# VHH binders against Gliding motility regulatory protein (frzE): the designs that were tried, part 18

Target 1, 240 residues: Gliding motility regulatory protein (frzE), of Myxococcus xanthus (p18769r270to509)
Amino acid sequence: DISNEVREQLDRVESDLHMLRDDAFRFVRRNDDGINTLHGNLAKMADHVAEARLVPLSTVFDAFPRAVREMSRTQGKEVDLVIENADIGVDRSMLGDVRDALVHLLRNSVDHGVESPDTRQQLGKPLNGRIRIRVRVDGDMLHIEVEDDGRGIDPERLRQAAISKRLINAVQAAALSEREAIELIFRPGFSTRDQVSELSGRGVGMDVVKRKVETLGGSVGVSSRIGRGSTITLRLPQSL
Below, E stands for the ipSAE of ESMFold2; O stands for the ipSAE of OpenDDE; V2 stands for 0.75 times the mean of E and O plus 0.25 times the DockQ between their complexes.

## First folded at step 8 (VHH)

Design s06 (framework vhh_ozoralizumab_d1; at its last look DockQ between E and O 0.27; V2 from the best seeds 0.00; counts 0 for: pae O 6.2 > 2)
Fold by ESMFold2, look of step 8:
Structure s06 (fold): chain B 240 residues (1-240), chain A 121 residues (1-121)
Amino acid sequence: as target 1 above (240 residues)
Amino acid sequence: EVQLVESGGGLVQPGGSLRLSCAASGFTFSDYYMYWVRQAPGKGLEWVSEISSSGGSTKYPDSVKGRFTISRDNAKNTLYLQMNSLRPEDTAVYYCAAEPDLWGYSEFDYRGQGTLVTVSS
């Protein structure tokens, strides 16, 4: 029958087309799987290389308790240092810059932040001041917070200092919020490095710390409340 | 106008004493760390004393430790340096200097014209 022959031909063609389609899909799926596998392996290799370059922050932070003890006794203050998560690693090439930045922050907190025991007693605070260094990782970025429970940063004194140095005028200073005024510590030209380094041995202003952190690809922030204390936050890439 | 005026220098024999004064005006004296710095002929600046804004903390290098005493009177806006057991190597022009006691701000804002101390026989 001739009619049956045509139907059988169409059935065979349909079957062949289904097979070709299935083979084509299988080929595409295998190729896509291979590319995804390669991408995953390359990501793993990059991760292993990055981890091999990391050195624990404790290699630098271990000296800080003694340094703070000496700073505080020289200033007639009682200051406790608490360090959290120093086992977290950072690229070896950044250790020196991180150490330098944190030493400046610690010195500022001891010298200008934490009050003397007599003053703290009058204010109803614990006699021992407190500085806390807290490290955490958020994605590929390290966050290092240095917090003291001292007098805080007075935004009005910062406004007046900026006016005196002619960095801003009185109208501009009045327009700054408290947060913006506190951030003046990072403003270029706010602190004069050579004079301070030569006379006081206190090192540099926060504008230099900010520039060093930014050179490493990071950022710096400040939060403060009068009478409650101050927190400086450094954000740094964990690796080069 | 901001001013720092040093006085009290002079000629003194070795082993003698002098008391230097620094009168400050034009700024809130009690908000500043204060310093004495000296410069011997042909030499760079050398810090010789530091005092905190409240007067509660003092600091000295080994070269003058035990011989020099820094003090301040915030009610009179005056800084002092008591120099005892003076030696010929203490001969220098002595300057007072000020640095704000303010978190995150580091600035040597002011220096006076100096007062000459000469220690010789």
Scores: ipSAE 0.300, ipTM 0.604, lowest interface PAE 3.3, mean pLDDT 84
Fold by OpenDDE, look of step 8:
Structure s06 (fold): chain B 240 residues (1-240), chain A 121 residues (1-121)
Amino acid sequence: as target 1 above (240 residues)
Amino acid sequence: EVQLVESGGGLVQPGGSLRLSCAASGFTFSDYYMYWVRQAPGKGLEWVSEISSSGGSTKYPDSVKGRFTISRDNAKNTLYLQMNSLRPEDTAVYYCAAEPDLWGYSEFDYRGQGTLVTVSS
């Protein structure tokens, strides 16, 4: 008799435990669904916020034609500026830095890239130089290219310059590929004008551009051919 | 052989003026940015003026801005520096220097022997 009573009690307890377990599982499931929904909503919100922060690059590019004309005129050069895909958005927080970097690149193209009209004539080039800014989005990254049709960069001259500046020795210079030699422009201390211009407040070297872009989570690249021109590529996150 | 020959230096009183000249030979003068740099006794090299290859752009540090004027005659392969309102602190050996109009090359490819400018009462 006691055994039956105990069994009945045990059965009741087991039933209650089963119900509690089921309730607990239901609770966990409901909360899990809620958490998942919340995560989904947060992700959507993040996307919307990211979109709201985007500002068209045209806000920066609109000033560039005048700037390039002014820079070119003072040097007796005529340079045509072509801009492609100016409507692409960039994070507002990056806009100032991007502007500064691009202005520096444009200045370099006008000052050092594009030859004088006389030189261009001798070389059989159009009298007017051309700078092209191209913007593209690749996944989550923004690509901005600044291309000129100027004299290009001579890797051998850069090697020699780097040796002269004691940035590298002759053995190291000789070991550099052409690409690596061109990339010397990004090394700190390579641009002497920057040191002089820092004294004058005007000289931002390519090393500074690189550092700035890298601080933004991006990268900078260069491609150049003697006599054909140079292309600087900025790779930046579209959103921070 | 590349040569840069400076001339026009001398002794002047404070407030006086001098005109320096630099005769260039042995390279394509018109392809280079040209500079005047100076070295005072016990001090490092200081740039005092820049002129673009075409002569259309000039730059000066604040120390000489408004007093010094750089110019060039590409037909004569000559660089000039007009120095007005000279001060004792302008006392230095002045050098003509050349840098190619190219991306980030050496500080100065060529430099002359210099001409001494002494500003003293």
Scores: ipSAE 0.020, ipTM 0.350, lowest interface PAE 6.2, mean pLDDT 83
ESMFold2 (binder alone), look of step 8: mean pLDDT 81; pTM 0.809

## First folded at step 10 (VHH; framework vhh_7pa5_2)

Design t01 (from s05 with S106D; at its last look DockQ between E and O 0.06; V2 from the best seeds 0.00; counts 0 for: pae O 6.2 > 2, placed apart)
Fold by OpenDDE, look of step 10:
Structure t01 (fold): chain B 240 residues (1-240), chain A 121 residues (1-121)
Amino acid sequence: as target 1 above (240 residues)
Amino acid sequence: QVQLVESGGGMVQPGGSLRLSCAASGFTFSDYYMSWVRRAPGKGPEWVSTISSSGGSTYYADSVKGRFTISRDNAKNTLYLQMNSLKPEDTALYYCAAEPDLWGYDEFDYWGQGTQVTVSS
């Protein structure tokens, strides 16, 4: 019966269509899972590559205690260096620049921040100065703080110095907040060779530090209080 | 022993001139910025002037600008302050002070005993 044959054929075709549909769904699911897995693996690989580029800051910091001691002794000072979170990683490509910047900051703290023992005694401060390096990660940014307990920065003296150096006029100087006045240390031309102790052979001012950090995609900040000390903060990307 | 010894102070009439000297010993004078600070009776210390280690840069308070001149002789370990056109408000004990840099406040690493300047008619 032709009708029965046609029905049988129709049933077979329907069955085959169902099978094809099921196979198609399975194929799509398998590929979707595969793509998701691949994406996950790529993300993990990216993370591993990023981690492989990170070098602990301790590689740089290990030399600092001796350096600070030597710098201090030549000036008749005793300075204690405290380092926190030295195990945090930084991009290997930035290590050299970070080291240079930090050495500069440490030298500034020893030379210009920390007072002489006699002065400290007169001020009722501990005889030994203290420098603290703090490292923290904030999101994708690395924060490195160099804090001293020295004399701090006098914004009024900086205003006067800036006027004398013809960097700003008296009106501009008067309009600066204390914070802005302190930030004058980063202006080109503020740091002169005369401000750099002969011991700091390279005449590198804070403007150079700022430029270096900025080329790395970072920023530099300063906070200071008269009689209490200063803090310089380097903000750097954790990975380039 | 670190010593800063001021001299040259005295009594002068308004419009007069004085030259202060500060003899330094016991430290490397040429490594330090040197400053003059004054203290009037009943007032806190006032920064007057600073000179860089090499002498290439000088800084003055607005109150003395154009009237006072700071200088130094590193070979003699001596700091100077030429004070012209003196006013009664310049009356104070003048201190010589040493600091490593421009950074800081009115506290210095080394201080002298001061020399008295009195401007009175």
Scores: ipSAE 0.018, ipTM 0.343, lowest interface PAE 6.2, mean pLDDT 83
Fold by ESMFold2, look of step 10:
Structure t01 (fold): chain B 240 residues (1-240), chain A 121 residues (1-121)
Amino acid sequence: as target 1 above (240 residues)
Amino acid sequence: QVQLVESGGGMVQPGGSLRLSCAASGFTFSDYYMSWVRRAPGKGPEWVSTISSSGGSTYYADSVKGRFTISRDNAKNTLYLQMNSLKPEDTALYYCAAEPDLWGYDEFDYWGQGTQVTVSS
């Protein structure tokens, strides 16, 4: 329920605290004990203000169940979305980039991860596929995991795609570990935009998602096992 | 050797119907999303329709929705486009294109040479 006015006021308070810290440098030469206490107290105040600036991820995640239902329906698939810990917050300035990244991940999981109900039945899986978004905080870093229980990412298909795109030759492809091969999805040039791809409504490649996350000071990881599913992990600073 | 060969084009009067086919070989057809893309005289490429690798999902451009039906037969490695209620603006060279059903991949790997559809009185 934090209004834009309250958010702006919190921004001003945080700035004022930093200016106060700078003024305190003047006191360093005369009272080292006092400056250490002041620094500690200002750090605690700044931390509390930063936490108050955080906006719950539910602000953007609440639209995802409908989006996944629409994606699933148009794909002839049945997919359940489970979101955990969306009450955890992130800096307001990052919400758009987080939303955009997660929409790409969800689309990939529905389109390419989760199998059709008929295929899932043949494989002995629950007919409804599952995508889980899990959020946790570790120190100052936010971890967002998007996991599906689909077919997984086949490293051999990725090697062959990279060879076909002339990004690597067959010898280089054979030298990649399975983990390295799966990470080809993030390699520039592996999945490229062109006028036709944009026209079909498909977005940019996963390399752009990784670049955006890295620009925010984070990282992207992938873990997958054929037949069991895939997990993409976004690691982002909770505050900038 | 990868091959996509379109057929079924021709001349038809407005309101008529045509059925395009695209025969695929040299790759695992059932691993690919298949699309129809058209290029009208003097215009750039225009996406028409896409079908998922299993055939369970179909997508259409607004300009053709309700008139065109995309389908595939994975046993025969063939993509189809049923075009009904054809209009002069549907006149174009129609290509089939293949995009892997592969997580994180959004590029057409293979293109056919196209088949001409001409709608005129």
Scores: ipSAE 0.212, ipTM 0.553, lowest interface PAE 4.3, mean pLDDT 83
ESMFold2 (binder alone), look of step 10: mean pLDDT 87; pTM 0.875

Design t02 (from s05 with L102Y; at its last look DockQ between E and O 0.53; V2 from the best seeds 0.00; counts 0 for: pae E 4.4 > 2)
Fold by ESMFold2, look of step 10:
Structure t02 (fold): chain B 240 residues (1-240), chain A 121 residues (1-121)
Amino acid sequence: as target 1 above (240 residues)
Amino acid sequence: QVQLVESGGGMVQPGGSLRLSCAASGFTFSDYYMSWVRRAPGKGPEWVSTISSSGGSTYYADSVKGRFTISRDNAKNTLYLQMNSLKPEDTALYYCAAEPDYWGYSEFDYWGQGTQVTVSS
């Protein structure tokens, strides 16, 4: 019975091969599951480290009311500052850049936004100007709005300046919406005052604010109405 | 008819002093930031100093800080630059320039013709 023995050995070999295949498949599956678990754990650890780095914006905002009073006094203006939601946190490493950007926005609002008391009286506005800083979080993004109730930003003046600087032609300028025209203040090289401002140490130009915010992974926006004021919005990741 | 007319330039020895004036007309002077910009022979324009529309804030290039003082008299529509401890490198044609007090945008709207300052032995 030699033929029967050979068949049984072939059956054993086939069974062993199927087991080996199954073991190999299970091994690959286990390693894939382990890699996914490791990735998940590393992501959770990164989140915990990021949370530990958050500090309240009040740590830098608390100095702003005094700074605005000093700026206002120097300019012969009356300006009130209102700060909302400063208890919201931001990555510790970003505090200096956020502070610097906001100081520059506050300086612009006091120096160029809010009108003198005499002018405000002529315009029927409250004699005290107002600057409001408002913070909120949407998802992983921090939104900081700086609003003043000053003279606003004139889009037609910006269109004309862009033409004179040969950044755009008259047809391109006319095609800009009001919002797009106002955003020209952020364009590199647009404002000669911003270059002088950087050299002199007085308030910074808006292209500098945009660059600083973008290096932090964020964006900057503007909205304005002539005679009613301006709002600058900084959008920043809350953590790196 | 906008005019910016500088005066007060001249020749002075090193260490001396000069006071420049810039008389403005044809626009609302008190609405403008005013600046002094200078151009030395063979060089491009160099910003010297700026004063806010109210006169409350003053700014200076590092090269002149402590030696030059900018001021303005809005009742007389006049901008001034007091220049002390003058050096040969201060030799230049000095222009006054006006830029509107405008949020987030600046461009010198008006320029004067300049007044020459020469500092030499």
Scores: ipSAE 0.130, ipTM 0.489, lowest interface PAE 4.4, mean pLDDT 83
Fold by OpenDDE, look of step 10:
Structure t02 (fold): chain B 240 residues (1-240), chain A 121 residues (1-121)
Amino acid sequence: as target 1 above (240 residues)
Amino acid sequence: QVQLVESGGGMVQPGGSLRLSCAASGFTFSDYYMSWVRRAPGKGPEWVSTISSSGGSTYYADSVKGRFTISRDNAKNTLYLQMNSLKPEDTALYYCAAEPDYWGYSEFDYWGQGTQVTVSS
């Protein structure tokens, strides 16, 4: 009798435990589904927010034609600015830095790239210089190219300059490929005069541009040919 | 052979004026930014002024801004520095220096021997 009662009690407990287990599983499943749905929605929301943060580069580019004209005017140069794909978006948080970097690049192209009208005439180049800004998206990266049709960069001159600045020795300079030699413009100390920095009233070097772009999670590249011009490429994340 | 020859220095009273000249030869003058640098006794070199290759851009140290004017004549391969309202602190050996016009900051490729400017009562 006691055994039967105990058995019955055991059966009840087992039944109750089974029910509790089932309820617990249902609860966990519901919550898991809910959590997963929430995560999915949050991810979507994050994507939408990221998209909403994009601002057209035209916001920056609209001022550039006038700026380039003004920069060129003081030097007796005529430079045409061509902009492609200005409607591409960039993260709003990067807009200021991108602007600054591009202004610097444009200034360099006008100051050091594009030859004087007389020189261009002698070389059989169009009287007006040309700077082209090209924007493209490559995956999750934004590519901004600033191309000029100026004098280009002389790798040998840069090697010599780097040696003179004691950034590299003659052996190191000779070991550099043309590409590497051109990339010397980005090296710290090449564009900045440590001791004589006060000596050149000249603005920001390319090393600063590189640092700024890298701070944004991007990279900078350069290609150049003597007599044909130079191209600086900024690679930036489209969204942070 | 590259040569930069400064001239026009001398002794003047405070408030006086001098015009320095730098005659360049042996290189393509019009391809270079030109600068004036001065060295006072017991002091390091101090940048004074720079002019772009075309002459369209000029830069000045704060200490000379409004008083000095840099100019160039590319046809004559000559750099000038008009110095007005001279002060005793402007006393220095003034050097002409040439910097190539290409990408980035470069060191001065060429220097002159300097011309002495002395401002004293």
Scores: ipSAE 0.115, ipTM 0.505, lowest interface PAE 3.4, mean pLDDT 85
ESMFold2 (binder alone), look of step 10: mean pLDDT 86; pTM 0.866

Design t03 (from s05 with S30R S54E; at its last look DockQ between E and O 0.63; V2 from the best seeds 0.00; counts 0 for: pae O 3.4 > 2)
Fold by OpenDDE, look of step 10:
Structure t03 (fold): chain B 240 residues (1-240), chain A 121 residues (1-121)
Amino acid sequence: as target 1 above (240 residues)
Amino acid sequence: QVQLVESGGGMVQPGGSLRLSCAASGFTFRDYYMSWVRRAPGKGPEWVSTISSEGGSTYYADSVKGRFTISRDNAKNTLYLQMNSLKPEDTALYYCAAEPDLWGYSEFDYWGQGTQVTVSS
C-alpha cells in the first residue's frame, strides 16, 4: 500500500530530523561552552598581561632624594624626602608621565612650599623641610600624594592673583570657597608663562600637571593650610 | 600704585661695569621673586636673572653667568644687578620685573619702565 510506504518514509524522515536537531543542539552547546571557556581564558590572559606591564614606582623614586637635595641646595634650603610604598606598580606606559608630574610637584614644593632655614627657625619649624611621597592603591586606582611641611597656600593671595590675571573678577573671587580658591592653581591661564617666563627655566605650571594626569585618565587634587604645608594628590589608573 | 623704577644704566666701554637698581613700591616686595629682563633693539625680551623672595636663590642666564650678580635689599625694597665685564651684546633696555611667590604661579605681574645700558667702544 503506497500510503503505508509513504507513512513509513515520513516516520523515518521525522526520526532523522529529530536526530539532526539533537545533534545540532549538542553542537551548539559544545561550541558555546568552548567559546565561554575561551573568553574566560582570554580575560585571564588580559589580566596577566596587565599585571606584567606593571613596573615598581621605585624605579622612578630612587632618583628623587638626590634630585630634591640638589634642587634645595641651589636655594639654600635643606629638604628631606620621605617615600612610602615605593614598591607599588604602575603601568610602564605611564611611568614617564608620572615621573615628569612628580618632578614638577617636587620642584614646586621646594621652590614655593618649603621656607628658608631662617624663616623656619623663626617659625619654630625644623630647619630641614620635609617632603613626603605616599603611594596607595584604591581599587583600580593609584593614589600618589606629595606632601610638604612648608608655608602652605594662601587662598586670598590666589584670589588676588587670579583677579590680576583677569581670570576672574572680584565678585567671582569673593564667591569662591577656600578650597575653590586653592584650586585656582590648576586653572588654565593662572600658571601660564609668557615668553619671558619660559626663558627663565623655572617650573611649569600646575595646569600642565593637571592636563597630563587627565590625559592618563586620572585626576589631581590639592589640600593646603597656611603655615602647615600642602598636599598634591594624583589619582591615576593602575593599569591602562 | 605699584611702581618699579630702574636706574643705573648708561654708556660704558667693553669690559666696564655698571650697577643697576630697581626701587619697588606699592606692593609687598618680600613676597615676590624679582627678575631682570632685557630687550635689545630688534630682538625679543631676554631673561637675565632672578632672585627669590628672601634672596636665598639666584638664577642667571647662561649669557651673563659669572659676569652678573643679582641681589636685593628687602628693607629698602630695592633690587640690584651688578654687571661686570660688559660686552657689546649686553646692550639693551633692562627691565625690573616682579613675580609673586605663589604656588603654581609663574608670571611677572609688574614691570618697570627700563633703564638703558649701552656697551660701546
Scores: ipSAE 0.249, ipTM 0.621, lowest interface PAE 1.9, mean pLDDT 86
Fold by ESMFold2, look of step 12:
Structure t03 (fold): chain B 240 residues (1-240), chain A 121 residues (1-121)
Amino acid sequence: as target 1 above (240 residues)
Amino acid sequence: QVQLVESGGGMVQPGGSLRLSCAASGFTFRDYYMSWVRRAPGKGPEWVSTISSEGGSTYYADSVKGRFTISRDNAKNTLYLQMNSLKPEDTALYYCAAEPDLWGYSEFDYWGQGTQVTVSS
């Protein structure tokens, strides 16, 4: 029968089409695997380039002990600086901004944080104040903590300052938690330098420090307890 | 209400001395850095000196170092400026100004109205 012959040929054609489909699927899967391998290799190359750009923080931090000693002497204070893990690296392009931010933090800790020896004696504290810089890496983020054992940051004084500057009203100020009140130091407009403050060398607002750190892709945090001291934490990508 | 009232200005010959005072009220004086700022006729403000909240640290502009001494008495809420070896260039209206001793805060909150110092022969 001639109709049986046609049926057999159609079966063979159908089988060939199934085989061709399977070959096509296999080809697509191999290309997908190749693309994934390429993506992985490109990621590894990007990591190698980023690591080659890293420079130890010690290139900046080595000047800090002398700077703190001189700030302390000028302020009539006794302050010890301890630096931990300065061999950790950061993208070379960030070094200047990191240096500038840390100098401002150190100056604030010496000027406003650590008490005079006489005051520390009255409070039952060690006569020598302490500032500690600790560096660590968590994943791709660099953490730099600047801690002092000074008077801490008084949230009520910050609330009152913000009210006086009309940044918030009394109702808004009362609604802030202690942590939120302390973070007012980072609020835009909280501390705006005038020409006289600039000439006296009494610093820059912490909002400038925060903005600089955020431009680098990072963040700034603060933790403080009245009478016990303050810690400022800079979180930065280790590479840009 | 906050008040900063300067006094002690006047006329003096070159080489003479004056002592300025600034009486403060209406705020917690011991919580503030205190500064002297002067303004000569036709000129902008010029920072002169600053003293820390407890008096442990003093700062001076280069133009007055060795000649001026800033001090404060927190029990009397009073700021002082001892000015020696006065020069005609020191002629100015002298203001006191208050800046809170707060971590991360750097702005003068309060100003006085000034006291005139005139140095001429």
Scores: ipSAE 0.350, ipTM 0.638, lowest interface PAE 2.8, mean pLDDT 85
ESMFold2, look of step 10: ipSAE 0.304; ipTM 0.592
ESMFold2 (binder alone), look of step 10: mean pLDDT 86; pTM 0.864
ESMFold2 (binder alone), look of step 12: mean pLDDT 86; pTM 0.865
OpenDDE, look of step 12: ipSAE 0.107; ipTM 0.522

Design t04 (from s05 with A98R; at its last look DockQ between E and O 0.01; V2 from the best seeds 0.00; counts 0 for: pae O 8.8 > 2, placed apart)
Fold by ESMFold2, look of step 10:
Formats: structure tokens, sequence, C-alpha cells
Structure t04 (fold): chain B 240 residues (1-240), chain A 121 residues (1-121)
């Protein structure tokens, strides 16, 4: 595959440029003006090579509308997916991990977030639920937000689940703010899959998503309002 | 008091049919995904089928697709498993299990005692 060999060659070029920069500084330090010019030019070249390694998120996001349509139809729900700024790129090595994390978020929003059309009508919401993926870059960090307009994440049900698992007692649960209670979804051991749950393949604990994002040098956050919906935010370095 | 009570098991010949029921009480049944899990003699638990809280979605293990049908009646707080074309390999103790319909949480938190299904020549 010529495309895979080109990508591998770009990785090697970036590594070689860094080595060349180090060598050049050793050999030309006797001319301080020449060293500053060379350093600046090599930094510009490294930036250009790093940008060339970026692959648009659309390469994995383009499959999501079909996936959400299938998920929503099997659930008897109507869900529109809106994707914004998928032309923004990310290091090719991260695409698979980003895809996997977002599929889990989308599944949760369709399965547990967006209400049925009848329920939405009674609540005064548009009959079609909405999931929005928004991408932006802030400095060297990529931000991916997955937002739904569903029922939100119920902090009281999360408190009760944590008590049932004996992770906290009732006094500790009552002391949690709403935000702290919602953050329980990321707590190690909170949604730990038993063997049977894992074999069903329906859900991945959000602590697994969080650990994967953190392994890539990023972070994950959650914001939710009962009755209004939820937003999960992934923050990742754009390049590794 | 949360309670899940399975019934409808029994002995049948290969090719026969059974319908399992699980009566639920002590909780809001419609807030939960429900599953059937079976445990054959000498084997660990095996997931069989799952149904969404509304009943709109069903999922099946490959070993039972096309033969078993999961359903629920939220007005009667009852989960069902229609088992057709039964095979000796389906012999097991069948449990119903619940999983909260809750964003970001995926864990069976209560199980019934099970109902025995035996398929023999």
Amino acid sequence: as target 1 above (240 residues)
Amino acid sequence: QVQLVESGGGMVQPGGSLRLSCAASGFTFSDYYMSWVRRAPGKGPEWVSTISSSGGSTYYADSVKGRFTISRDNAKNTLYLQMNSLKPEDTALYYCAREPDLWGYSEFDYWGQGTQVTVSS
C-alpha cells in the first residue's frame, strides 16, 4: 500500500528533522546568527511536517450518521446527528482511539439520553432528538464535545448506584454535589463490568474511556442538566 | 425489597418450546434494561439476551438468534423469554438480571434465583 508507506515516511522525516536540528546546533554554534536562523527554519519545517501528518476527523466521523441512525431506529427513537468542524485534523495514530471513544459516547446518548418521540412531545421538546459533535482547536489541544438534548444524567440515581456498590455510604452520597455525583461515572470500580456484562458487549465503563483519553495525554469532562441533556468533552493533544 | 422471580422452566424434548417469565417487584421496572443469563452444568454464566427499558430494542447471543425471543410487559412488570427449537445445549439454569437504564453505568445489580430448563432426548 503506497498510502501506508507515505505515512511511514512522514514519521521518519519528522524524526530525522529533530536529529538534524540537534546536530546542526552543535556544528554551527560558532556563528550565533547562523544558529538562530537555522533553528528558526528547522522549527518551521518541523511544524509543517507535523501538520502534514494530521488526518481529518471526517475520515472516522463520516460513518457516525449511519451508526446513529441504526442505533436510534432499533431503539424506536428519532435522533439527528450534527457534526461540526470534522475537517480539523488529528495525529493519525490517534484516530482509532478517538473513533472508539466517540462510538461509546454516541451509544450512551442514544440508549440512555434521548427520549422516545412520545416522551419528547409531552416534555415540549422537538420530536427528533439531537446529538452534536463539535470539534475545535485551542493551542495544541483538540476539544471534541459530544452533546445530546436528552433527559440528562440523573445524579440521584448515580448516588444510589454508588451506595448499592458500597463505594460510598448514604452520608457520603448526600455530601456530593450534583457535579461530583455525575463524575461517579468515571470513578474506577463504579461501572466495573462483570464477565457477563462484558460478554453482552452493550456498554463500556466510562472509566475505560477516561483512561484511554488520559493515556493519549488528554482529559475528559462531563456536564449535564436533568431534563436538558448532557455534554461530554474530550481534550486531546492534536499531535503526539 | 427488590425481587426477581423466574418461572416457566421444565423438561422438553429437542425441538420443543418453553416460555420463561420473570416477575419483577420492589423497583421501577421501566427504568431498567433486562437480560436473560444462563448457566449450564459445569460452565460459567453465559449471556443470552437483553431488552431495552422500553422494549424497543432486543439483543441476542449468536447461539440463540432466530430461536429465542425476549419481550417485556412494563404494565405487568414482567420479562419474558420465548424459547423455540430447543437443543440439548440449551440445558441450563436461566436467570433474569437487571441493569439500570442510566447514562454511563453498565452493571447487572440484581439477579433472580433462576429457573431450570432441561432439554433431553
Scores: ipSAE 0.265, ipTM 0.589, lowest interface PAE 3.2, mean pLDDT 84
Fold by OpenDDE, look of step 10:
Structure t04 (fold): chain B 240 residues (1-240), chain A 121 residues (1-121)
Amino acid sequence: as target 1 above (240 residues)
Amino acid sequence: QVQLVESGGGMVQPGGSLRLSCAASGFTFSDYYMSWVRRAPGKGPEWVSTISSSGGSTYYADSVKGRFTISRDNAKNTLYLQMNSLKPEDTALYYCAREPDLWGYSEFDYWGQGTQVTVSS
């Protein structure tokens, strides 16, 4: 009976359609799982790459104790270097610039910050100077502080120096807060060659340090108290 | 003039909760790390917690870790300490303290007057 044959054929077609549908669903599910797995793997890979880019700051700091000792000895000073949280990671691409900046800061602390032993004795300070490097994390930012217990920065002297260098006039100088006056050290033209120890072959002033840090997407700050010392703070992104 | 004014202290039963606040004025609050320090009777000051300038990083003493939460609202110049699961040993005068840029004689350069927290049954 032709009718029965047609029915049978229809049933077969329907069955085949059901199978195709099921296969299609399986295919979609399998691909979806594959895509999800790939996404997961990509995320993991991204994390690994990010981790691989981070290098401990200790790689930079390891040379600093010797450097500080050598710098201090040539000047008849003894300076203790204390480093905190050296295990914090920084982007490898930034290591060179960070190193250069920190070396400059350490040199400044030894040369211009820490007083002579005789002066320190007169002031009732420990004979040995102290420099502290402290590293902190602030969210995605790295915070590196270089602190000395030296003579500090005199805001009034900086005002006068800035006037003499024609960077600002007397009215402008008088209007500066103490903080703003101290920040004059970062202005272009403020750091004269005379303040750069012969050892710093490249007249790298604090303005250069600021520029270098800013090119890395960071910022630099300074705090200082007369007779108590100075702190320079570098704020840098933890990863570029 | 730098001012720090703590509030929110009181007496609570063990297991209770308190939220301390510290109102800051006279300085750019968002530029400084802020801390909570406490002094129990007959004991020296004990560091409790520190928060970074942006609030992105927090630090806790082992004695309060998991129970206390430090936070800040830079728009309001306010520091907070959420204290949960309080214990009798948490009884102390709690101080808000500013972490200085210059590490001088103290880890902190300015302190508030403190707010008393008493945990007693």
Scores: ipSAE 0.009, ipTM 0.274, lowest interface PAE 8.8, mean pLDDT 85
ESMFold2 (binder alone), look of step 10: mean pLDDT 85; pTM 0.854

